Miniprotein binders against q9h3h3. Designs and how they scored, part 7

Target 1, 235 residues: q9h3h3
Amino acid sequence: EDGFTAEHLAAEAMAADMDPWLVFDARTTPATELDAWLAKYPPSQVTRYGDPGSPNSEPVGWIAVYGQGYSPNSGDVQGLQAAWEALQTSGRPITPGTLRQLAITHHVLSGKWLMHLAPGFKLDHAWAGIARAVVEGQLQVAKVSPRAKEGGRQVICVYTDDFTDRLGVLEADSAIRAAGIKCLLTYKPDVYTYLGIYRANRWHLCPTLYESRFQLGGSARGSRVLDRANNVELT

## First folded at step 3 (miniprotein)

Design A43
Fold by ESMFold2-Fast, scan of step 3:
Structure A43 (fold): chain B 235 residues (1-235), chain A 85 residues (1-85)
Amino acid sequence: as target 1 above (235 residues)
Amino acid sequence: DREELIRRFEELVREAEELLRRAEEALKRGDLETAERLIRKALLYLEFAAKIAEYLGDPELLKMVEWLVLIAERLLEEVERLKRE
């Protein structure tokens, strides 16, 4: 049941990547325009497939904000996928360490902090805070899913350049917390996404590397971060 | 559970059919980028629909998915041909 749900969610996410995006690009748009753009496109009201009653009449896959210094670098995804197929055929063990090494070898290093929120004011407020942090330079890039036809939770993704750079991952968490976010955060490397590895997979791999929980009075100003693979607290 | 899977299959197939219909319309107006995007999206939905059909052990559902995949692949070939001019 859960396995099929995970596969369906993965297919929907890939389809969303292929549909048009609503983008505020701070590299070409003045920061003073952000508040008006956020008011025009609140994620709780932007519909996945378009609706006359929503801000969009056409499908929208993602709502995104690019920071001034944002420079996408996906690495060698084609080489990564070829090496993955060879690994599966070889019979060698498939472990988190093996995937980490493939990602490093092919420079597929990006990852993201994820938060899932119900449609409504709290989602829109959280997204506005994240978007401002991106435009102000505390984060590099972020996106949020539009409202699904059936409803359900929406996801905010906040990207970092290198999932092996623990300090950078922790800095992004601190910036998210500074923006007022208090919900559970999970961090997932994009290598798992490119290889089609989701929550329920045949190799029993956990695509979540880090987990962040809000906690008053802690280091990194208000969060505790756990390394899921090693069961070690980082903050 | 099982009823949930059947509902998901029906929705995936319905969405794929609509995407392919829209892709044909995009092709007719010369919008190759939109057509390709819609076709590839339909193929993603059909891949998942095939897995559900296989799990349910229903060869009729699987044949329906196979037929839609064939239609999608033929449209994608046409897009690639037109891109070459």
Scores: ipSAE 0.000, ipTM 0.310, lowest interface PAE 11.9, mean pLDDT 82

Design A44
Fold by ESMFold2-Fast, scan of step 3:
Structure A44 (fold): chain B 235 residues (1-235), chain A 85 residues (1-85)
Amino acid sequence: as target 1 above (235 residues)
Amino acid sequence: DREELIRRFLELVKEAWELLLRAFEALKRGDLETAERLIREALEKLEEAARIAEELGDPKLLRLVEFLVKLAEYLLEEVERLKRE
């Protein structure tokens, strides 16, 4: 809970990234196999550290679906981290604008829409919808966390290649809504994650760049999207 | 006094985390020498942080240091595994 620092959250995310992933890769696997894979690995039942009674006996960090056109590009994360260290020692103000420039310079552009759901049918159904949208080409890549402890919420992350491409970010939001998702969505650039910037950071930065709320027939997109950094409505 | 210790603790933990993040990226690139150096630097900072956490008597701070030490040791074991390949 609130007793943990941003460093603890980042360390947990890093540990998950290092553990094995369960991946449906549409680049090498026929789309017809997706439904069976989703039935075999429902995120509400896959355990973080493995259990003989669950679908997995060994640790699983993430459950992911890669789209047919997915081409991973993490950018120059090492250069980003070196530049971040230089920025902190320079005394220059740390603002959303300076982080954006740093991310662009080092090509660390990916970001993600996040949704948090309790373990159960609703989570599994939401994940299935997202996974199908990825395999059908409306989204590029997504992942969902396994079940860690009783009562804990799980997160679905839907990635876009470039957080500075507003149209691409909004198109991903539209595809998520078209998949039947109605919960609150927040968008975070991966540059914030790589630099360890979470909600309660010492630079007073908001790591959430965009926020999406479901609209009941209010727009053609099915949602209202806000640019949190600039406090501007995009839809 | 106490506020200064908390500030120093958080500074050390943040520095250690940044070193571990950089070490992870070095591992992904196959740069084992850089990864090992960064992990060992992180462990040095975490040792100092542990001493401060014990002095402060806050179990949450000690738990955080223990978690990061375990993560660092996990990364170091991965470096050793890759060195044998």
Scores: ipSAE 0.000, ipTM 0.239, lowest interface PAE 11.3, mean pLDDT 81
Fold by OpenDDE base, second read of step 4:
Structure A44 (fold): chain B 235 residues (1-235), chain A 85 residues (1-85)
Amino acid sequence: as target 1 above (235 residues)
Amino acid sequence: DREELIRRFLELVKEAWELLLRAFEALKRGDLETAERLIREALEKLEEAARIAEELGDPKLLRLVEFLVKLAEYLLEEVERLKRE
C-alpha cells in the first residue's frame, strides 16, 4: 500500500511537470517586460487547472523565470536511478555520503532553496523579488507553484547549479535575503527528489541539507545558515 | 436500530476528524508518510460512515461525509504536492 501511494504521488508530480509552464525567459525576452509579465501572471491568481476567472485558461504546472546564464543540465538521471536500484538491492548501507557520490558520478548536482508561502500579496511580492533577482543575474533560475483549488501554501524554488558548492548555495541564500525574503528557507538537492527521498523515509535520511533562518540585527548576511548533516552553522 | 446506526456514524465521523487533524499536524511537521497513513485511515472510516448514511437515507449525513472526504482528498493532494517538492 505504501508503494502504491508513492507511485500515485510520483504520477501526480509527473503530471504537474508535464502540464504547461508559464515561463519568462530573460535570454529571449527583454528585462523591461518582466513587470508586465508579473502583473499578468501573479502566482496567487494563476490556478493549477485554469479555473474560470484566473489569468490562465489552461492547466499550469509551474511559473518559472530563467536568467541570462541559465543552462538546463539535469545530468544522467536515468543512470542515477538505475544505480540507486542496484544499491538498494545490494543491501549496502545508504548514507548522505552515498547519495552525494551517486549525484557526483551521474552529474545530478542541481539543488534548490525552498520557501512555502500562503497565497496572497506576500507570495506575489516575494516572487516578484526573486524574479527580478533572476533577471538581474543574481540568481540563475526560479519557479513557483500555481494556486491549488484548496488554497494551500505555494512553494518558490530557487535553484543552484551545484549542491556540493557550499559557496554557491550561500550566495543564493544571500541573494534571496537581499530580495527582501525573511521566511524560513530549506535547501534540497534534486537528487533527493529524483530518488524519492522525502521526510520520514525508510533510510532515515534528512532530505534537507541546509536551513536558513533570517535574523534581525544578526551578522552581515542577515541570515543564519545551518548545515543539518553536520549540525554546524556556516554563516 | 436507527439510533444505533446514527451513533456509529457520529463515532466514525469523529474518529475520522481526529485523524485528519493529526494528519494536518504531521503535514506541518513535514512528516508526509505519517500524514498519508492517517488520511488513508480517515478515508476508510469515512467510507464506512458513507455506507451507514446511505442505509439511513439521510441526505444531511451524506453531505457531511462528502465534505469530510473532500477534505481528506485535499490533504492527500497536499501530501502529494509536498512529496513533489
Scores: ipSAE 0.029, ipTM 0.409, lowest interface PAE 4.5, mean pLDDT 86

Design A45
Fold by OpenDDE base, second read of step 4:
Structure A45 (fold): chain B 235 residues (1-235), chain A 85 residues (1-85)
Amino acid sequence: as target 1 above (235 residues)
Amino acid sequence: DREELIRRFKELVLEAFELLRRALEALKRGDLETAERLIREALEKLEEAARIAEELGDPLLLEYVELLVRWAEKLLEEVERLKRE
């Protein structure tokens, strides 16, 4: 995908973050209301701009579910960005290790498993499984993109608190798989998003740390998680 | 024909969803009679969709229908609650 496509997707994601979110918050809403909320706002039918006949009349940036243990902690994103600008100006080599240290120093440790699905019943079912896992406390927070006018793939993001906690990242993969999701998953730290590090970036940094593939056949049923930085299978 | 069953399934579920959306709007307006009628019509469509999902042997489609049925039932309970008040 051309650098222009990555920048456009980033701009669209930023614009979506500024629009209203449809949120189910398990901290304030009984879990018994989840099914009604999921039925009311199926991601395949919720439209980005509130198209006529959609469940939403107003623009929606994201559909999200917050677990009972969810605590929003974004860390020092401003300090991170300032340090990143200073690093670029210094001419020092920028490595995945450098970004990891910046993230740790500024406590910007969140990351997400990403899955891309076509609009339809499979997407809505996958989202319902994830939302249930969040409300049941197996996952902390997730969001899904609304339907675009062009009918492109929608993305589900499942967050973890710390991309440096390999066990936590693997546990989230397991929970996603337990929810019945068998598609390809990619894990991306939020620090890469905050710093504008997308595919084909000038530093040749891979924004994806992990890849999870589900195996349907053979003796080893389960998720295979690949560490892309080290090219090592973790599972 | 499997393709025809899938087409019919999608049609029924989309129609049911729209009926439930309209029922919710009727509830917001206090039109309990219209809400109940729309919910019952949605449930009939969802019942047919469930039969198709079973015939297709697709548990994913069945679970999706069940989600809408649960919503319809909750809406119906709310209608009945409001009628008693």
Scores: ipSAE 0.131, ipTM 0.603, lowest interface PAE 1.6, mean pLDDT 88
Fold by ESMFold2-Fast, scan of step 3:
Structure A45 (fold): chain B 235 residues (1-235), chain A 85 residues (1-85)
Amino acid sequence: as target 1 above (235 residues)
Amino acid sequence: DREELIRRFKELVLEAFELLRRALEALKRGDLETAERLIREALEKLEEAARIAEELGDPLLLEYVELLVRWAEKLLEEVERLKRE
C-alpha cells in the first residue's frame, strides 16, 4: 500500500513539473507588473487541468515567481540517483545523516519551506505576500500549486540555496513571517524529494528537517524553529 | 528536430500518467476490466516514450518513463490480486 502511495505521489509531482508553469520572472519583467499578474492568476482560481471558467483553459503544473537574482543550481542529480541505488544495495543504514552526505557529495543542496493552505482568500493573500518578497529580493524563488480537481489544500514552496546553511534557512523563515504568514511551516531538502522521501516512507524517516511555528511575544523573529532531526530548538 | 521529440515525449508521458490515474479510479470502484485496459494503453505510450528518451540520450527522461512503468506494474498486480478473490 505504501509502495502505491509513494509512486503515485512521485508521478503526480513529475506530471506537475512537466506541465506548463505560469511564471512571473523578475529577471525580465518590471516589478510594477506584479500586482496585475497576481490579480490575473490567483492560485485559488487557477485549475490544475484547465477549465473555461478559470483563468486558465489549459493545464498548469505550477505558478511561480523568480527573483531578480535567481540562478538555478540543481547539482549532480544523476550522480545522486546512482549513489542512492548503490546505497540501497550496500546494506548500510539509511539515515538522515547518510542522505545529507549523499546530497553534499553531489552538490544537491537546495531546499524549501512548505506551507499548506485551503483554497480561498487567505491562500491568495499569503501567495501575494510571498511573491512580493521574492520580487523585492527578500526571498529567491517560490511556487504554489494550482487548485486540484478533487479540492484539498494547496502548497506554497519557498526555496533556499543550501539546506545545510542553517542561517540561510532561518533568514528565509524570517522573511516569510515578515510577509505576514502565520501558519505552520516545514522545511524539506530537495534531496528528499528526488529520492522519494515522503510521509510513510520505507525507511521511517521524518520527511522534513525543520518546523516553524508563529509565536506571539516570543522570539524577535516572530517564530519558533525546531530542528526535527536533532530535536533542538533553534529559536 | 530535438524540440519536437521533447514535445512528443512530454505528450506521451503525460497521457500515460492520466491513463494510470483513471485506472486507479476504476480499481477503487471495482471496475477491473476498465482498469486493465487503461493500464495497457498507458504501457504502450510509455514504450514509445522510452524509445524517444533513448534517442535523446537523456537519462532523466528515461527515469520518468521507468517511474510510470513501475506504477503501471503495481496497478496490474493489484488487478490480478482482486481477480483471484
Scores: ipSAE 0.066, ipTM 0.609, lowest interface PAE 4.0, mean pLDDT 84

Design A46
Fold by OpenDDE base, second read of step 4:
Structure A46 (fold): chain B 235 residues (1-235), chain A 85 residues (1-85)
Amino acid sequence: as target 1 above (235 residues)
Amino acid sequence: DREELIRRFYELVMEALELLKRAYEALKRGDLETAERLIREALEKLEEAARIAEELGDPELLKMVEWLVLIAERLLEEVERLKRE
């Protein structure tokens, strides 16, 4: 009876947001301390519930790095949610354009590049690269999920301030690639998270706006970014 | 019949879960092709389950499917990553 109920993982995700975060804040901590912090709290070893022998004795929801230019601005999430409920009640068509307008109106514009990696050296190395890029000012903020008991994949989230700024989204992709990360990246606006819009939602909305694939071979080494909404390559 | 739809929903979910389990086992063995195939089959079942949940208008069932789709897609991304390595 392996308790992989959807309820359990949804509960786990909610619990993770409520649990303490391990944070390196470049605004208050010297950049020279980053390497020691990364060595102390490798994501592959930090456990969700503070298992015996882990670097953390207490539960950890996320491991995060804040850049010097990081300013938390979540916008009007409550107003967004109220408007979303009203929209659903109205019976008006809900489109990606509708969500974009809601996001703009309520200033909920943040989004994130997502990458999923197995626990281990590759994850820790990828995280270290991202953390350095954040501290160096190439990225604003990133977080990584701790290791789950079941040894599932961990997610690294790299945030951008505005999902409607295509250039900013592409710049973040470039910075991630420059950090040595070659895996598939997907970009998801936070508005989709706040509204509970996941894959296979009743509105047939794709929660992923962009996909980035790194090409290892051929004449064009680089990241290919696909706009999923328009099915257009941007890069 | 609502009961029939609910039954079918859970059948599809259970089948998808079994496929995902087998996919994970294939992934552990390094059989990426089998893993990918099984994940894609699971996604097809979850898509049908999502349609049923929508027809039922049950937000809890829909959330369940959405979560399973997320798992399946995360597994697929891992398979794709490993294929590129």
Scores: ipSAE 0.006, ipTM 0.204, lowest interface PAE 10.6, mean pLDDT 85
Fold by ESMFold2-Fast, scan of step 3:
Structure A46 (fold): chain B 235 residues (1-235), chain A 85 residues (1-85)
Amino acid sequence: as target 1 above (235 residues)
Amino acid sequence: DREELIRRFYELVMEALELLKRAYEALKRGDLETAERLIREALEKLEEAARIAEELGDPELLKMVEWLVLIAERLLEEVERLKRE
């Protein structure tokens, strides 16, 4: 998307991050309470800005599940932003490699598998599967967007600690597939989110690093994973 | 001239958005003084952008600034809330 559209998306994402989150935190809440929590807050019914007909009367930015071992590490985001400003004024080419190096230098390593689904039963079922995998320890942390007033697709984000750790990224993909997810998945490093790399960006960068497609009767993982940055099949 | 005003408008909006992103990161790490300073800098740039939008007579550009001002005000409210903890 063009610069203007990217600005709108960044502003909307920031607002969602600032608004209250509905969180099931497995570090402090028994796993036996998860099914009731999922029934109370299905993402297809939770509204972004609240209304009396939904489970929430107040705004909700994200619906999230934290695993027992969840320990967030955002790295040096301030240093990353400063280095990004310097890179943009330097005249050096902006490539996946230079962004990867900035992320490594500043330890901004987390990333996420993304899936976009229309509001409804399929979204709620997918989220329930992901949430159970998080609480059972197969995934670390996940969140899903609430329903926007205008409708549109909602996003489920499943996080991993280190986008440069290919095995960890593939293990998360396998866990998502084991949870019953069959839709297209794409993987985006958080550094791209922090720096505003979206579709049709100024630098012509692919906004995702990996792509996962479900395959019937494939290997135990149930999917084919492509490294988009290097155009290499990993499975 | 109109092209120059539009270019300047987007430069200000992009600079303000970057300041708000940095302010939010400062807020998340508990650096309330830095967050507040960056939010106020963003608001100054948004005021200049609003003047350009008014000169251009474009209500859509003004709405864009109003949305970013709302986000800045929400961040500032959160800074005030955390200062009282």
Scores: ipSAE 0.012, ipTM 0.328, lowest interface PAE 9.3, mean pLDDT 82

Design A47
Fold by OpenDDE base, second read of step 4:
Structure A47 (fold): chain B 235 residues (1-235), chain A 85 residues (1-85)
Amino acid sequence: as target 1 above (235 residues)
Amino acid sequence: DREELIRRFEKLVRLAEWLLELAERALKRGDLETAERLIREALEKLEEAARIAEELGDPELLKRVLELVLRAWRLLREVERLKRE
């Protein structure tokens, strides 16, 4: 996977957060309407800028599904950013442990499993599986990027409440696999996104904490999860 | 491979241009934090692009990088100005 594509998608993701979202909220919308909504707004056809002939006439940043148990808790992102600026100015060593401590202190604990897929039926099918898992309460919240003009890969993000809860992270992986997703998954805490920590950052911090690879025929979980920080298999 | 370096350079420059465009949009919306983050990311890409331009020994590539760096710095100064207001 060309590192450029991942960085481009990360930057686009940040810009997309500022544009309108297409949201299915299971807290307010009956689950029976999900299939009609998915058919109306297939991610492979929804365009970032509302291109002629797309299901959307206006720019769309993200397509999202909120589960019944979804509670938006972003923590103190402003306090986190201020503490991060102060830390950089102090010249103190910055480690993954430092970022974890900052995240805990400011209650910025959300993280996401990421999957990158080419536009088309496989993406739309993957998204439909994830959206159903969210509405059924197996996952809390997910979003997918709309189609870009240049035809790049789209990203599906599946969130967990706490990146420090290994069990919760693994449960989300299992739910994603149960939804029929077989591609590579990477897990990234939102704190890394808020602090602008991407691949090849000046601190040499790996923004991906976990990697999940699908496994044919073996374990009940259907995946192997690697802790990248410790280079240890968790599953 | 020189062709690989050129391809990498062009990718980095395109990414930086796009990040700066997004930063400009963030500024127009009053989202100074997002703008600053995007500008800093653009600068990181431009630093790598500059290294590649130097390795290639192509002054025109370096000039393109410098023009984008100057744009990034102008945007960053605007963010800083608006944060003080």
Scores: ipSAE 0.018, ipTM 0.354, lowest interface PAE 6.7, mean pLDDT 86
Fold by ESMFold2-Fast, scan of step 3:
Structure A47 (fold): chain B 235 residues (1-235), chain A 85 residues (1-85)
Amino acid sequence: as target 1 above (235 residues)
Amino acid sequence: DREELIRRFEKLVRLAEWLLELAERALKRGDLETAERLIREALEKLEEAARIAEELGDPELLKRVLELVLRAWRLLREVERLKRE
């Protein structure tokens, strides 16, 4: 059951990446068009597989917003996968540190903050806030899943360039909070995705590096960020 | 035992490929019930293959399984789309 669920989720993620995306690209589109685009494609109404009753009649994998300064760099994924294969056949220990070094060597450094929300006004409002932050330059790029089934939660992904840059990861969290987001956030490096490492894996690796919880402090408003691997508060 | 696991894996993958081919043919002729049944049976075989690939620790074997699972879910989406018509 757990194995099938993990494989199902991985397959669905790959299908979403390959299917068409609805993109607002601030590098080529004026910011003044964003509100109309958000109204046309609210994520709670855009259907994964297309539906005459929704904004889309054809499948949509992701709804995305690219910032004006966004420059994609996925690194050398093929080199990463080859090095991973060599590591496994070498018999050497597979640890978080070893994967971090493989990611650095092959420049596969991107990661993302994830938030899961039920379809509805709160999801659409959260996405609009994130999209505006991207267009205004506080975040670089974000995407949100379309609606796949009743009762299922949708995910908003907010990307950062370098998961090893703790300050950059924390700055993105602050920008998400400033956009009005109050739900739980988790941070995952893309290297785990490219290597097929999910929550239940034979090496007992945790692909989630950080958790962020909205919390009003005694002296300031903000969030508390936890390093999941070491159980250490960072903020 | 590694050699026996690889043989089991290859048989499961070949069976899943055949089931998906039969499902595509059923889908083409409008037999949605047969298509769905064959797709789900292929997914059962791929689930077993995935467990073997993980036990062997071979990312190329896991990649082959994930590619077929992706194909199966694409076909299942098409079945669901046609049922909505």
Scores: ipSAE 0.000, ipTM 0.164, lowest interface PAE 17.0, mean pLDDT 82

Design A48
Fold by ESMFold2-Fast, scan of step 3:
Structure A48 (fold): chain B 235 residues (1-235), chain A 85 residues (1-85)
Amino acid sequence: as target 1 above (235 residues)
Amino acid sequence: DREELIRRFERLVLIAEFLLKYAEEALKRGDLETAERLIREALEKLEEAARIAEELGDPELLLRVFELVKRALRLLEEVERLKRE
């Protein structure tokens, strides 16, 4: 039963990657155009499959902002998938360590900080802050989901290029906090997403490597980051 | 542009492979409705992948799509067989 829900979520998340994206690309577009673009495409109003009265009449998978220095590297996803199938048929244990090894071998190193917010002003304001941080160079790239037909929370994803680079992950967290974000953040490597490993999975793996919680004026960093796998506080 | 199309193709193929794997698992559980839905969704992804492969003019990519379509159709035949029993 739970497996059916995980299957559906995996399929929908991956389908969004293939539908058209609305992109502000700071590599080719002047930063001065960002505010107008954000006003035209607030994520609370952009609908997943198009809707009369929304900014889009056609399906939109993601709304994204690429930083000026952004250089995408998805790695060898095909090789990763082949190795994953081989691992499952080999009978070898499936652990965080074996997935990390597969990711490194196939250069599938990117990961992301995730925040989930209800459609509305708070979501649009948070996205605007993140988008400006990307265009100003404090973050590399980010995307936000459009509003689903059924409603529910939308997700903002803020990417780092290497989930094994702990300092880079922490630097991104600090930049998100500096942008005014106060909600719970969780960090997930893209290798888990590509392999369809979500919260409810048959291998009982925790796809979340880090959690970040905002501190009200108490911390110099503005947040506390926990390494969930090792139960170690990093900040 | 070409590299972007190749990335999109690889993601579509990966999605289709996952959908077909989940469809096989649903078949093993006797969940024919779920299996058929997942197979149909996989075929939609493969149709898009085929269009990209044709645009790229790469017969090897088209062959990869063709192999997955054959697998999907074989699974769909198994669903129809089990429905009749």
Scores: ipSAE 0.000, ipTM 0.206, lowest interface PAE 15.2, mean pLDDT 82

Design A49
Fold by ESMFold2-Fast, scan of step 3:
Formats: sequence, structure tokens, C-alpha cells
Structure A49 (fold): chain B 235 residues (1-235), chain A 85 residues (1-85)
Amino acid sequence: as target 1 above (235 residues)
Amino acid sequence: DREELIRRFEELVKFAELLLRMAELALKRGDLETAERLIREALEKLEEAARIAEELGDPELLRRVYELVMRAIRLLKEVERLKRE
């Protein structure tokens, strides 16, 4: 049962990456066009597989905004996967440190802050705030899932280029909070995603490195950030 | 770029393998509609993978694709058999 759910979610994620994306690319599109684009494609209304009543008649995998300085660098994912298989076969201990070293060696450094919201006005408003922060240069790139046929929560992903750069991860958190976001945020390196390491795994690895909670008085940044791996509060 | 094509190929093959595993599970549950949809989706991914393998001129990659195509066809025939019962 768990195997079926994990395989189903992985296949759906791959399909989303492969299907067409709705992209606002600030590298080639004037910032003045953003508000009209956001009004045309609110994520609560864009359907995953198309619908006559939605903004899209064809499938949409992701809705994304690229910042002016965005330069994609996924690293050597193929080499990472090969090294991961070799590590498993070697009998060497699999720990957060060994995975981090694999990611560094293969330059698979990107990661993302995740927020899950129910379809509706709050999701659309949160996405608009994030999109504006990207276009204004406070964030590099972000994407949001379209509405699934089954319903359920949608996810906003806000990417940073290097999960080992703690200051960069914290700066992204601050920018998200400055955009008016108050919900729980969790940070996950893409290396865990590429290797298929989710919540419960045989190696007991926690793919969530940081957790951010909105707090009115404790932090000048508007949030309390916890390092999940070391159980240390950073802000 | 050859490296980009290899990456895309491996992504498509991995996706097709997952879809076929999900189709086998759906078939075991008697969910013939879901099984058929997943098999046909896997075949679409494998068709794209075959085009990439041909572009790369690598017969070993093409052979890998056709092994999965044969598996998909066998599953589709099983769906058709169960529909006739």
C-alpha cells in the first residue's frame, strides 16, 4: 500500500515536470506584464489536465516565475544517481553527511522552501506575493502546482541555488515573509528529491533541513527558523 | 547537447518504469481503466525515449526502450483479456 502511494506520487511528479509549464520569464518579459499574467492564471483555477471551465484547455504541469538573474543549474544528476547506487552497494553508512557530500561532489546543490495551501483566494494571494518578489529580484525562481482533479492542497516551491549556503536559505525565508506569507514553511534539498528520499525511508533520513514558523515578536525577520537536523533554532 | 539528451532519455525511461509498476498494481486490484491509462501513458513516454535513442545513434538505448515497450504490450494484452471475461 505504501509502495503504491510512493510510486504513484513519484510518477505524478515526473509527469508534471514533463508536461507543459505556464511561465512568466522576467529575463524576456517586462515586469509591467506580471499583474495581468497573474490575473489570467490564478493557480486555484488552472487545472492539471485541462478543463473547458478553467484558464487552460490543455495539461499544465507547473506554473512558474523566473527572475531576471535566473540561470538553471541542476548539476550532474546522472552522476549523483550512479554514485548513490554505488554507495548503497558498498555497505558504507548512509547518513545526512554522506548524502550532503554526494550532492556537493556532483554539484546538485539547489533546494526549495515548500508551502502547502488549499485551493482558493489565500493560495492565489500567496502566489502573487511570491511571484512579485521573484520579478523584483528578492527571490530567484518559484513555481506552484495546478489544481489536481482529486482536489487537495497545492504546493508553492521557492528555490535557492545552494542548500549548503545557510545565509542564502535564510535570506529566501526573509523574502518570503516580507511578501506576506505566514504559513508553515519547510526546506528540502533537491538531492533528496532526485534520489527518491521522502518522509519515511529505510535509511531514516529526514529530507527536511529547515522549518520556518511565522512569529510576530521574536524575530526582526518575522519568523523562527529551526535547523531540523541539529535541532537548533537559528532565528 | 548529448548530455541533455541522455538526461531526458533516463528521465523518460524511469517514468515509464514507474507507470508500468503502477499499472501492474492497478491490474492486480482489478482497476482495468486505470491500468490501461497508465500503460498508454508509459507507451507515450517510451515513444519519445525511442526518438532520443535514435537521435543519439545508440542501439543499446533503443534496445532498453523496446524491452519496456514489450512489457507494456504484454500488460495491455492482459487488460484486454480481462475486459472480455
Scores: ipSAE 0.000, ipTM 0.127, lowest interface PAE 22.6, mean pLDDT 82

